# VH-VL binders against o66814, part 12

Target 1, 203 residues: o66814
Amino acid sequence: SDYLLRAESLFSQLKDANAKEETPYLYGKVKGYYEAIKLYAVEYKEDRIKTLFTLMSKNTKKAVRGAYTEREPLTELITFEPRVYFEEYCDGIMDECFYEKHYEKEKFIELVDYFSLKRRVEFLRNHEGKYCAPFDFGMAEALFNAVSLELMQEKPDEKVLIALREKLEPILVMAEEKLRYAMKKELPCYRNRLSEHIGYWKP

## First folded at step 20 (VH-VL)

Design K6
Fold by ESMFold2 at other seeds, look of step 20:
Structure K6 (fold): chain C 203 residues (1-203), chain A 123 residues (1-123), chain B 107 residues (1-107)
Amino acid sequence: as target 1 above (203 residues)
Amino acid sequence: QVTLKESGPTLVKPTQTLTLTCTFSGFSLSTFGVGVAWIRQPPGKALEWLADIYWDDDEDYYPALKNRLTITKDTSKNQVVLTMTNMDPVDTATYYCARIEAYYDAQGPFDYWGQGTLVTVSS
Amino acid sequence: EIVLTQSPDFQSVTPKEKVTITCRASQSIGNYIHWYQQKPDQYPKLLIKYASESTSGVPSRFSGSGSGTDFTLTINSLEAEDAATYYCQQSYYLPWTFGQGTKVEIK
C-alpha cells in the first residue's frame, strides 16, 4: 500500500548512490527490513510496519551518506532481554530449597530459538561479518532486529515470528558460511581487519 | 504541547566560539523517530540548515561548515547544543532549533520550530 | 548539493485570488520536498510535507503538488493572514537545502 510507494523512493536513492556496491552491509540491512515489513503486511499491522520502516529509511540515509563519504559503520543491533525469575521449591522432608529458572515469554523465545539466533548474529558482528559477508550479514541483522522487536511486544504474534525465523535462517547460514571460509583462508576481509582490534593483536 | 527555545549570547566578536542551547518540552530525544536540527537565517535572506542529531545518536553537518560545527545532546535535560568556532561577521543570523519528524520516514520535515535567537558578530 | 529555485521572488496579490509558487530542483528528488510559511519577524511553520501531504492545523486552502524536479504550492483563495515568505526544502540527499523564498503581500 502506502509503504510500497515509500520503499520505491528509498530504493531509488540507494540506486542513485550505488549503495549496493559502496555500502553493501547497509544495503543488505535496508533489504532485510523491507522483507520484514512485507511479512507484517500479510498480517495487516500498520503500526509495526511504520516502526520497521523508520529503521529502513534511517539505514537508507546512512547508506547514501556512507557511499558519498566512503564510510560504512555498524548500525543498530536490537536485543530482547527477557526478565528472569525463579520458582522456589522447598522440600519439607529434607528442609532444602531449590530454584528453577524461567524467562518471561519463554514460549516465544523457544519458538524461534532466540538465544541461538542472538549468539549467531553477535558472532558475525564481532568477527568481521560486515567485511566478509556484508550483504547477508546486514540482511540477517535486520531480520533479527525484527524478531527482537516482536518479542518486546506485549503479546507477540506467533505467525509473524515463525515467518521471520524462516526468512532469517537461510540468510544467516549463508553469512556464517562466508565468514567461516574467510577465516579458514585468512582472506583480506578478515586478516587485514584483525590488526585494527587491540585485543586480538600483539606488537 | 511541543515547544523549543534557543538560548545563548546575542553578541559575539570575530574569531570567538558561539555556543547555543536548544531547550525543548513536550517530547524527548530518546523517543524513537525524533531528531533536532539547527537552522540559521541571515537578516533578509533564506534559511540555511547547519546540523542535526537524532534519537539514535546519528549526526549530520553542512559540509562547508563541518570543521566549525559540533552538535551534542543531553536527553535527560531535553537539550541540544550547537558549537560553532571561528565566528565571522557573515555568520550574523537568527539561529533556530527545530524538531525533525523522523518517524515512518527518517528524512522528514522540520515540524516545530523555536522562536529563534539573533546572533550578531561584530568587529 | 541540490539547488532549489523558487519562482517568483515576489507577488503582490489581492484577497481571494489564487496564489501559485513554484520550486524547481536541480535534480530529481521524488517527493522529498516540504513547504514552510514565515510571517514577518516570526519563525517558520510547516505547511505541506512530502510534496502534497497536509499538516494538522493548516487551512485547506493550502495544497502542494508535483514530483521529480517541479513542485507547486497553491493558496486557492488568499486570506489577509497569508501574507508571508514561503520556502521549499528538500530532504532527498544531504545537505538539506532550502529555496531562496517567495514573498507574498496583500495588494
Scores: ipSAE 0.830, ipTM 0.914, lowest interface PAE 0.8, mean pLDDT 91
Fold by ESMFold2, fold request of step 21:
Structure K6 (fold): chain C 203 residues (1-203), chain A 123 residues (1-123), chain B 107 residues (1-107)
Amino acid sequence: as target 1 above (203 residues)
Amino acid sequence: QVTLKESGPTLVKPTQTLTLTCTFSGFSLSTFGVGVAWIRQPPGKALEWLADIYWDDDEDYYPALKNRLTITKDTSKNQVVLTMTNMDPVDTATYYCARIEAYYDAQGPFDYWGQGTLVTVSS
Amino acid sequence: EIVLTQSPDFQSVTPKEKVTITCRASQSIGNYIHWYQQKPDQYPKLLIKYASESTSGVPSRFSGSGSGTDFTLTINSLEAEDAATYYCQQSYYLPWTFGQGTKVEIK
């Protein structure tokens, strides 16, 4: 397969740069995109595979560069921003109307519990996830980006969304557990960062 | 369809700051999987990559020149601007802008080039 | 920095003859090599990408091969319009680098 040969080259670049040790967040993100690509390959979604591979390859370049410059910034977070509309209906007795808030693609948003996933990823991103659980957070962030990209499709694929969610959940839980443990035990990844933030995170 | 064109001064004095603008059409730098690079070529010499900027705001610089170079983009105007400080006669070259093909594999080639603009650095 | 060394620096070739230009990388770069043609006083044009992939509008007489450290651009039957300088360029690791060029002219 074409993407398999291309991925082999990217992993060779990462290995040669020692990216797993030097840039573990970006290394995890590359791995997360690769897992998403493999899920899409089951359905032969070539253009979606190429889109995710673009992100995989770009994060590989950033990981390699980061390993040599000792700099590992956060990279893309892709969020789906659904349009909001209100459904009106009126009470004939009181001659009053009420509005219900609805989102575009509400069925698919509910299928993956998207707003919960978004909040959880954003929490890790904003509160030392890169330092306390870099590999798992990077993987989770890439898989979350794949969910967002699927929701942005005109007709999201339910089978793909379910598969992405099932892959994402245990990885996201692991990242969250590592962060929680680091906070409880005041590990250096969390403790050393408290003074660099205007507000302190605490349980 | 895809075109790029360099504009800016053709003569600068040593120590001056050079500002070059790349104006392009047929694509947008907000389009996923594209970038724009600056490459120069001294008269009779080989090509030298200077800097690039991508759809995702990522930017890279040739390390030896990093402190002299700034690349920026204005997506609404389809422009990329290169600023190079402390010009010296050795910087005399034709300066090109080029599109980067970064879809599928983000480490792609320069697939479309501008005509280039000769910049001479002399007193 | 990855150094690309082209060979030969200069080649004078009888029309219709086969031209071979080599590019050697200072380390393995997979297939992350691209070839450009620059005619006199013109801007470069992409010919071959990723070692061997043809690009639209490029005559079929141009082909590329190789992987790892050794790459070749071939012109199967040289035409007068092919008189130009040819450059290889790597996109494996930053900074992106070009070979020194190979000038091809007609005898």
Scores: ipSAE 0.809, ipTM 0.905, lowest interface PAE 0.8, mean pLDDT 91
Fold by ESMFold2 at other seeds, fold request of step 21:
Formats: structure tokens, sequence, C-alpha cells
Structure K6 (fold): chain C 203 residues (1-203), chain A 123 residues (1-123), chain B 107 residues (1-107)
């Protein structure tokens, strides 16, 4: 298929630039988008494939550039913000009304435990996940972005959401374990970033 | 109908800063998979890419000119602005803005161009 | 940086004959080459993208081929309106670069 040939070209660019070693977070993110694209290919969803491929190719360009310039910034985090609405019910005996909070697409949000995924990815992003678990965090971030994009669809595909969640969970756990270990042992990837945020306090 | 148009001064003195504005219609830089680039062409010479900016705020610059160039966008006005400091007579050229086709593959061609504006650098 | 070298620099061709313009890259760039036409006193127009993909509104007499380092733009039967300078451009690695151009004239 067309996306397979295009992906081979992107991976050639990454290999030529040694991006796996030089920009491991962005390399992981490219890999994560590719895994998501392959899941969508089973469903023959061309427009969704092209959207994810756009992100894959853009992160490839950034990875190659980053390898040359020795700079690897965080890239996009895509979050789904569901509309909230309230349904009322009234107790005829007490003549009182109560409101129940609901989200659009609530069953799909629950299917993947979206708010938990969002909190876990944001935690890694805000606490040196890029430095302590770059490859796994990058992959997890891309797969999470794919979940968000699917939830943004008018009619989310349940089969795709399940497959994305199943791919994402073990990768996210690995990134979290690496970060937790780095925090406990105060590894340079974590300790160095703390010094930048707080400033060195003289003993 | 996609259109782009360059505007700014046509005569600049050496050492001055050039500011060029690209005003476009028929697309938005808020649209996924779109970018705008600046390309110049000295009289009788080849095309030279200078800088670009994308829907995701990503920016690129020609390395030899990086310290002299700044590209910015104002999505609400459909404008992209290029500034180039310390102008020299060798910078005399026609300056074009162009749309980047970045959907599906973000490393795409310049698919629509403005008419260009000649900028002469002379005392 | 990736250098693109076009050949020839200049070509004067009788109408209806085939025109071939080559572009050689200093390293492999896959199919990340694009071709532009610039008529006298006009802005450039995209002709061919990704080595061989046609664009809307471009006559079928224009075609592109090649991969890796060697690329060709072909005009199968030259028309008077095709008198222009043709540029190749790569988008494989930054900085994006153009060839020096090939001027085609009608005899």
Amino acid sequence: as target 1 above (203 residues)
Amino acid sequence: QVTLKESGPTLVKPTQTLTLTCTFSGFSLSTFGVGVAWIRQPPGKALEWLADIYWDDDEDYYPALKNRLTITKDTSKNQVVLTMTNMDPVDTATYYCARIEAYYDAQGPFDYWGQGTLVTVSS
Amino acid sequence: EIVLTQSPDFQSVTPKEKVTITCRASQSIGNYIHWYQQKPDQYPKLLIKYASESTSGVPSRFSGSGSGTDFTLTINSLEAEDAATYYCQQSYYLPWTFGQGTKVEIK
C-alpha cells in the first residue's frame, strides 16, 4: 500500500541521521504513530491514516533536524476535551431537582479509561519522562494522541480504541517504571532537571 | 482559490532591516498540514529558500542566514511576516511567499506562490 | 546541505521535439524532488511533485522520473508556451535547496 512505501522513506531518513540514538524521544514518537497507522490500516480508514501520517512525517523531520542540531524539544500533545452537560431529574415527593453530570462520548471515554491515560501521560511529560524514558514515553505519547484523535471523530471506532489502548498500556507502564526508578535513585536524567527548575540552593 | 501576496518596501539602504508581509487567502495556518515559506531570487539567478513556518508553529531557517532572519505568523490576519536584518546589496532579489503542502507528508512542495516583490538594497 | 545540479544549463529546442532536463542530488533523497516552471517575468509554478506525481492543471506532456540521486523532467512534445526556466527542489533534509535552473527556449 501507499503508506508502507512512504514509511520506508521516513525510516531511511531516521536511520541516515542516527535518530534512534540522537533523538530517542522523537524516534519513539514516530514509531508510535506508525503502530497506530498499522492498526487503522486493518479498518481501511484512509483519511485517518493520512492524518496520523502527517504527524509521523512532521516528527520525522523534527527528529532528523534535532539529530543535526543536538536539540530535542517536546512536540505535540493532543487532548480530547469532551463537552459536559447535565441531565436533571426531579423527585415528585419533595419537589426537588438534581443534576447528573455527563460527557459527550462517555462510553468511549470509559472504554479506554481516557482521563486516567491523560493524567499518566501528562505526569511523564511534566516530570522528565523525555529524559528518563525517552523512547517509551515518545511511543506512549503518540499512541495517546491517536486515542485522542479517535475520540474526536464523530463516531469513534470501538475496535480501534481497544487496539490502541492494548498497545499503549504496556508501553506506558514501562515508561512509568523507568521514571519511578530514576526518581527513587536520583539518576542524572531526573536530578539534573530538578536543579534547573529550583536553582541550586547553597548548603 | 488560494492566493498569496507579498508587501513591503521596494528600496532598502544597506544595514537596514527588511520587513516583508505575506497576506494570503483560501487557506489558514490554523489548518492541519499547511505551511508558508519565503523564497528569494536575485535578478537572473536561481531560487533560494529562506525560512518557513507551519500550522504547528514549527519554524525553519536557512543556516547561513539564521542570525538575520525571523519568521512569524498572525493566524487571525492570515499573514506571515519575514524580517531580515543588516541588508546588503547582495540581498537584492525578488522575494516570494509560497504555501507548503504538508498534509500526508509534511516535507512537501511549494504548491502556490505569490507574485513576488522586488527588493533593491542600495544607498 | 544537499546540492542539486541540473543539466543542461540552457537548451534551445525546435517545437514538437522532446526535452529532457536532469537533476542530480549530492546524496540519495528518495523521491523527495519537486519540479517548478518559471516563465519570463512570472512567479514559479509547481509542475511535478515527489519525482513523478502530476499536479492539477499541468499538461500531460510534462512527466517526471527517477529516484535516489538521478531525476529527470521530460516534456514529450515541446510547445511554444513551454519556454521557461525549470528548477528542481529537494525536501529530503534541511535546508531545502533548488537546482541552478535550466532555461528552455523555442527555436
Scores: ipSAE 0.826, ipTM 0.913, lowest interface PAE 0.7, mean pLDDT 91
Fold by ESMFold2, fold request of step 21:
Structure K6 (fold): chain C 203 residues (1-203), chain A 123 residues (1-123), chain B 107 residues (1-107)
Amino acid sequence: as target 1 above (203 residues)
Amino acid sequence: QVTLKESGPTLVKPTQTLTLTCTFSGFSLSTFGVGVAWIRQPPGKALEWLADIYWDDDEDYYPALKNRLTITKDTSKNQVVLTMTNMDPVDTATYYCARIEAYYDAQGPFDYWGQGTLVTVSS
Amino acid sequence: EIVLTQSPDFQSVTPKEKVTITCRASQSIGNYIHWYQQKPDQYPKLLIKYASESTSGVPSRFSGSGSGTDFTLTINSLEAEDAATYYCQQSYYLPWTFGQGTKVEIK
């Protein structure tokens, strides 16, 4: 398969730059995209593979550059924003009326518990996940991006969504556990965020 | 039909700031997997990559020149702008803009080039 | 920074003969090498990407080969319009770099 040879080249770049140690968040994100690509390869979805590979290769470049420049910024977060509509219905027996909220692609959103995934990833992203659980957070973020991209398809693939969710959940849990532990023990990864930015003011 | 064209001053005095604009058509920098680069060529010498900018706002600069270079984009106008400060006679070159093929593999070649503009730095 | 060294710097070749241009990288770069042709007073044009992939509109007499550190551009039967300077360029690690160029003239 063509993507396997291309991926080998990207991992060689990452190894040569020591990216696993120097840019662990971006390294994890590259790994997460690769795991998603492998799931799509089972379903022979070439165009979706190429889209994810573009993201994988771009994050590889950023990881390598980050290893040499000592900078590791957060990269893309892709979210699906479904349209919302409301349906009114009334209980004829009780003579009560109320509104029920509905989403486009509601079946697929429920299949993966998308809004819960989104809140959990955003929490890690906004609360030092990059520093306290970089590899697991990076992997989880990439797999979450793959879920979002699949939900954006005209006809989402249920088998792919289930497979992505099953891969994502344990990784997301590990990232969350590492962050909670870091917060509870006040580890340097959690308390040092502002000091990194202060360093830019002094030199 | 992809085209790119460089515009800006052809004569600049030492220490002045050069501003070059790349105007392109047939593609957009909002398109996934696309970038635009600036490359220069001193008279009779090899090509030198300077900077690039991508659809995802990622920017890269030649390290020795990074303090002198700024690359920006205006996607609505299909333009990329290069600013280079503190010009010196050694910076005399033809300046090209080029499209980067970044789909599938984001580290792709320069697949379409502008005609180039000669910038002379002289007192 | 990855240095690309081309060989030869210059060659004068009889029409219809084979031209071989080499590019050596200072470290392994997989297949992340691209070849450009620059005719006198013109802008560069992409010939070969990723060491060996042809591009549309490029004559079939142009081909590329190699991997790792040693790469070759071949013109199987030189035509008069092929008189140009040829550059290799790597996109493995930033900064992107070019070889010094190989000038090919008709003898």
Scores: ipSAE 0.830, ipTM 0.913, lowest interface PAE 0.7, mean pLDDT 91

Design K6
Fold by ESMFold2 at other seeds, fold request of step 21:
Structure K6 (fold): chain C 203 residues (1-203), chain A 123 residues (1-123), chain B 107 residues (1-107)
Amino acid sequence: as target 1 above (203 residues)
Amino acid sequence: QVTLKESGPTLVKPTQTLTLTCTFSGFSLSTFGVGVAWIRQPPGKALEWLADIYWDDDEDYYPALKNRLTITKDTSKNQVVLTMTNMDPVDTATYYCARIEAYYDAQGPFDYWGQGTLVTVSS
Amino acid sequence: EIVLTQSPDFQSVTPKEKVTITCRASQSIGNYIHWYQQKPDQYPKLLIKYASESTSGVPSRFSGSGSGTDFTLTINSLEAEDAATYYCQQSYYLPWTFGQGTKVEIK
């Protein structure tokens, strides 16, 4: 319950700065890290809680600063880049060689469909997700970062990965639906950003 | 075991640019949850935070001095550099670098300090 | 900008007696206050973090309390080596700011 008291302090800072309205992407990212922390707390993984809380608190500082400076940049995207191995085996009778592609931690990557998650988060990140679905995108990005960090562990925890994936999926879908709607309706969050160069706003 | 040491000129003339280097050991700025700050103290006066830089490349500056300050890091050399342009006699102070404890809560205290270096600005 | 006002500016205290230093913030800052000791001609040393958390190598006679806007640093039994200037510092909102300091002398 130590993380609960600390989180209360961070949410007070966000509330005082009106970050939910002023920096919704970063606010969502803070909330996403908090959701991940709660999943790790069920398993009493203090080191993981502290790591994620560091990210949560740093994004809180950035959200508060952003609310007062009217600047909300994208923050960290953490990706797991597994090593790729090619196994060569040769058929001595046919005198032919074959190649088979393998990944480190392949079963964990498949368990959460990691490459699909990565592609979906990167799509939102590259196509105005911050403007068209800021809260849901921020939450999804933080939960995705938690998945990446777990896959980076020496021995990833399957229960945690499943729980993170289950939490992430509906949020990611919501962000994707909001972006698709904005694209279809040509909402200002999407249309203006595609057609606009920041430089021409200067006198 | 954690140590920080400030180096640079002790006397500068008005309008000159000050460059201070913080060299540290016992930790790295590539380590998750750490930062380094610059704080100054005019003779006989209170401490004044100037700028900081973190493991994640985040940096902040005291707003009134923003246009005069630049903070950079070189993690391979365990160094953080502060430049301050257009020095004035009111900038005469002891300049400290300090480590920020940013693990678990990134808005942490200055837990280790250098000895400080007095910079005098006069003709 | 959050202003921290310390009280008193100066106090002279009989050895072995209790010292109380207050720090008042211009707005609520939760527990995001840290206390530093600066002995004459020395660099600052962290004493207390997050209002009340002790730090390693700091004597147990030092303690902190408070939340919101009003904070105290207490030295339960003053020692000769505690003659110093004490600063509070907030890390709630940028810019990070320090109090003006409280100088403590041995009477």
Scores: ipSAE 0.830, ipTM 0.914, lowest interface PAE 0.7, mean pLDDT 91
Fold by ESMFold2, look of step 20:
Structure K6 (fold): chain C 203 residues (1-203), chain A 123 residues (1-123), chain B 107 residues (1-107)
Amino acid sequence: as target 1 above (203 residues)
Amino acid sequence: QVTLKESGPTLVKPTQTLTLTCTFSGFSLSTFGVGVAWIRQPPGKALEWLADIYWDDDEDYYPALKNRLTITKDTSKNQVVLTMTNMDPVDTATYYCARIEAYYDAQGPFDYWGQGTLVTVSS
Amino acid sequence: EIVLTQSPDFQSVTPKEKVTITCRASQSIGNYIHWYQQKPDQYPKLLIKYASESTSGVPSRFSGSGSGTDFTLTINSLEAEDAATYYCQQSYYLPWTFGQGTKVEIK
């Protein structure tokens, strides 16, 4: 496959730059996009593969640049923002009306528990996940971005969504466990960043 | 059809700030997998990449010139602007803007170029 | 910074002959090399991308090859309109860099 040869070159770039050690968050993100690409390759979805590969290659460039400059910023978080609409229903006897909240693509949102995933990824992103669980967080963020991109399709693929969710969940759990352990033990990754978040952690 | 065109002053004095505008048509920087770069060529010399900016707002700069360069975009006007401070006679060159083919592999070539504009730095 | 060294710097060639231009990278760059043609007083034009991929509208006499550190641009049968300076450019690691150029003219 064409993407396999291209990915081999990207991983060579990452290896030559020691990105796994120098930019582990971005390295994890590249790996996460690659895992998503492999899931799409089973279904021969070339345009979706190319979209994800664009993100993979861009994060590779950023990881290599970050290794040379000793900087590793957060990169893209892609969120699906479904339109909300309300279905009105009224009791004809009592003339009382109620509203039922609905989302576009509600079936697919529920299939992957999208809002839960979003909340969990955002928690890691906002609370030192990059520093305390960089590889797992980066990988989870990329897989979450792939879920968001699939939900943005006119006709989301249920099998792909399920496969992405199944890959994402254990990685997300690992990142969350590492972060909570770091918070409990006050590890340097968390402790050295407390001043940056002092207003957030104040009771 | 994709076109790019550079505009700005053709003569600047040493220490002045150069501002160049790239105006393009046939594509948008809001399009996924697209970028615009600035490349210069001193008279009779090789091409030198200066800076680029992408659809995702990512910016890259030639390291030795990073403190002198700023690249910005205005997607609604299809424009990319390069600002270069503290101009020196060695900066005399033809300045080009070019589109980056960044879809599928974000580290792609410069696939369309402007005509270039000669900028002379002299007293 | 990755240095690209082209050979030769200059080549005077009889029409219909084969032209070979080499580009050597200071480190392995996979296939992240691109070739441009710049005719006198003109802007550069992309010829070959990713070492060997053809670009639309480029004559079939132009081809590229190589991987790693050694790359070649070949013009199989030189035509008069091919008189130009040719540049290789890498996009493996920032900063993006060009070779010094190879000027090809008609003998």
Scores: ipSAE 0.818, ipTM 0.911, lowest interface PAE 0.8, mean pLDDT 91

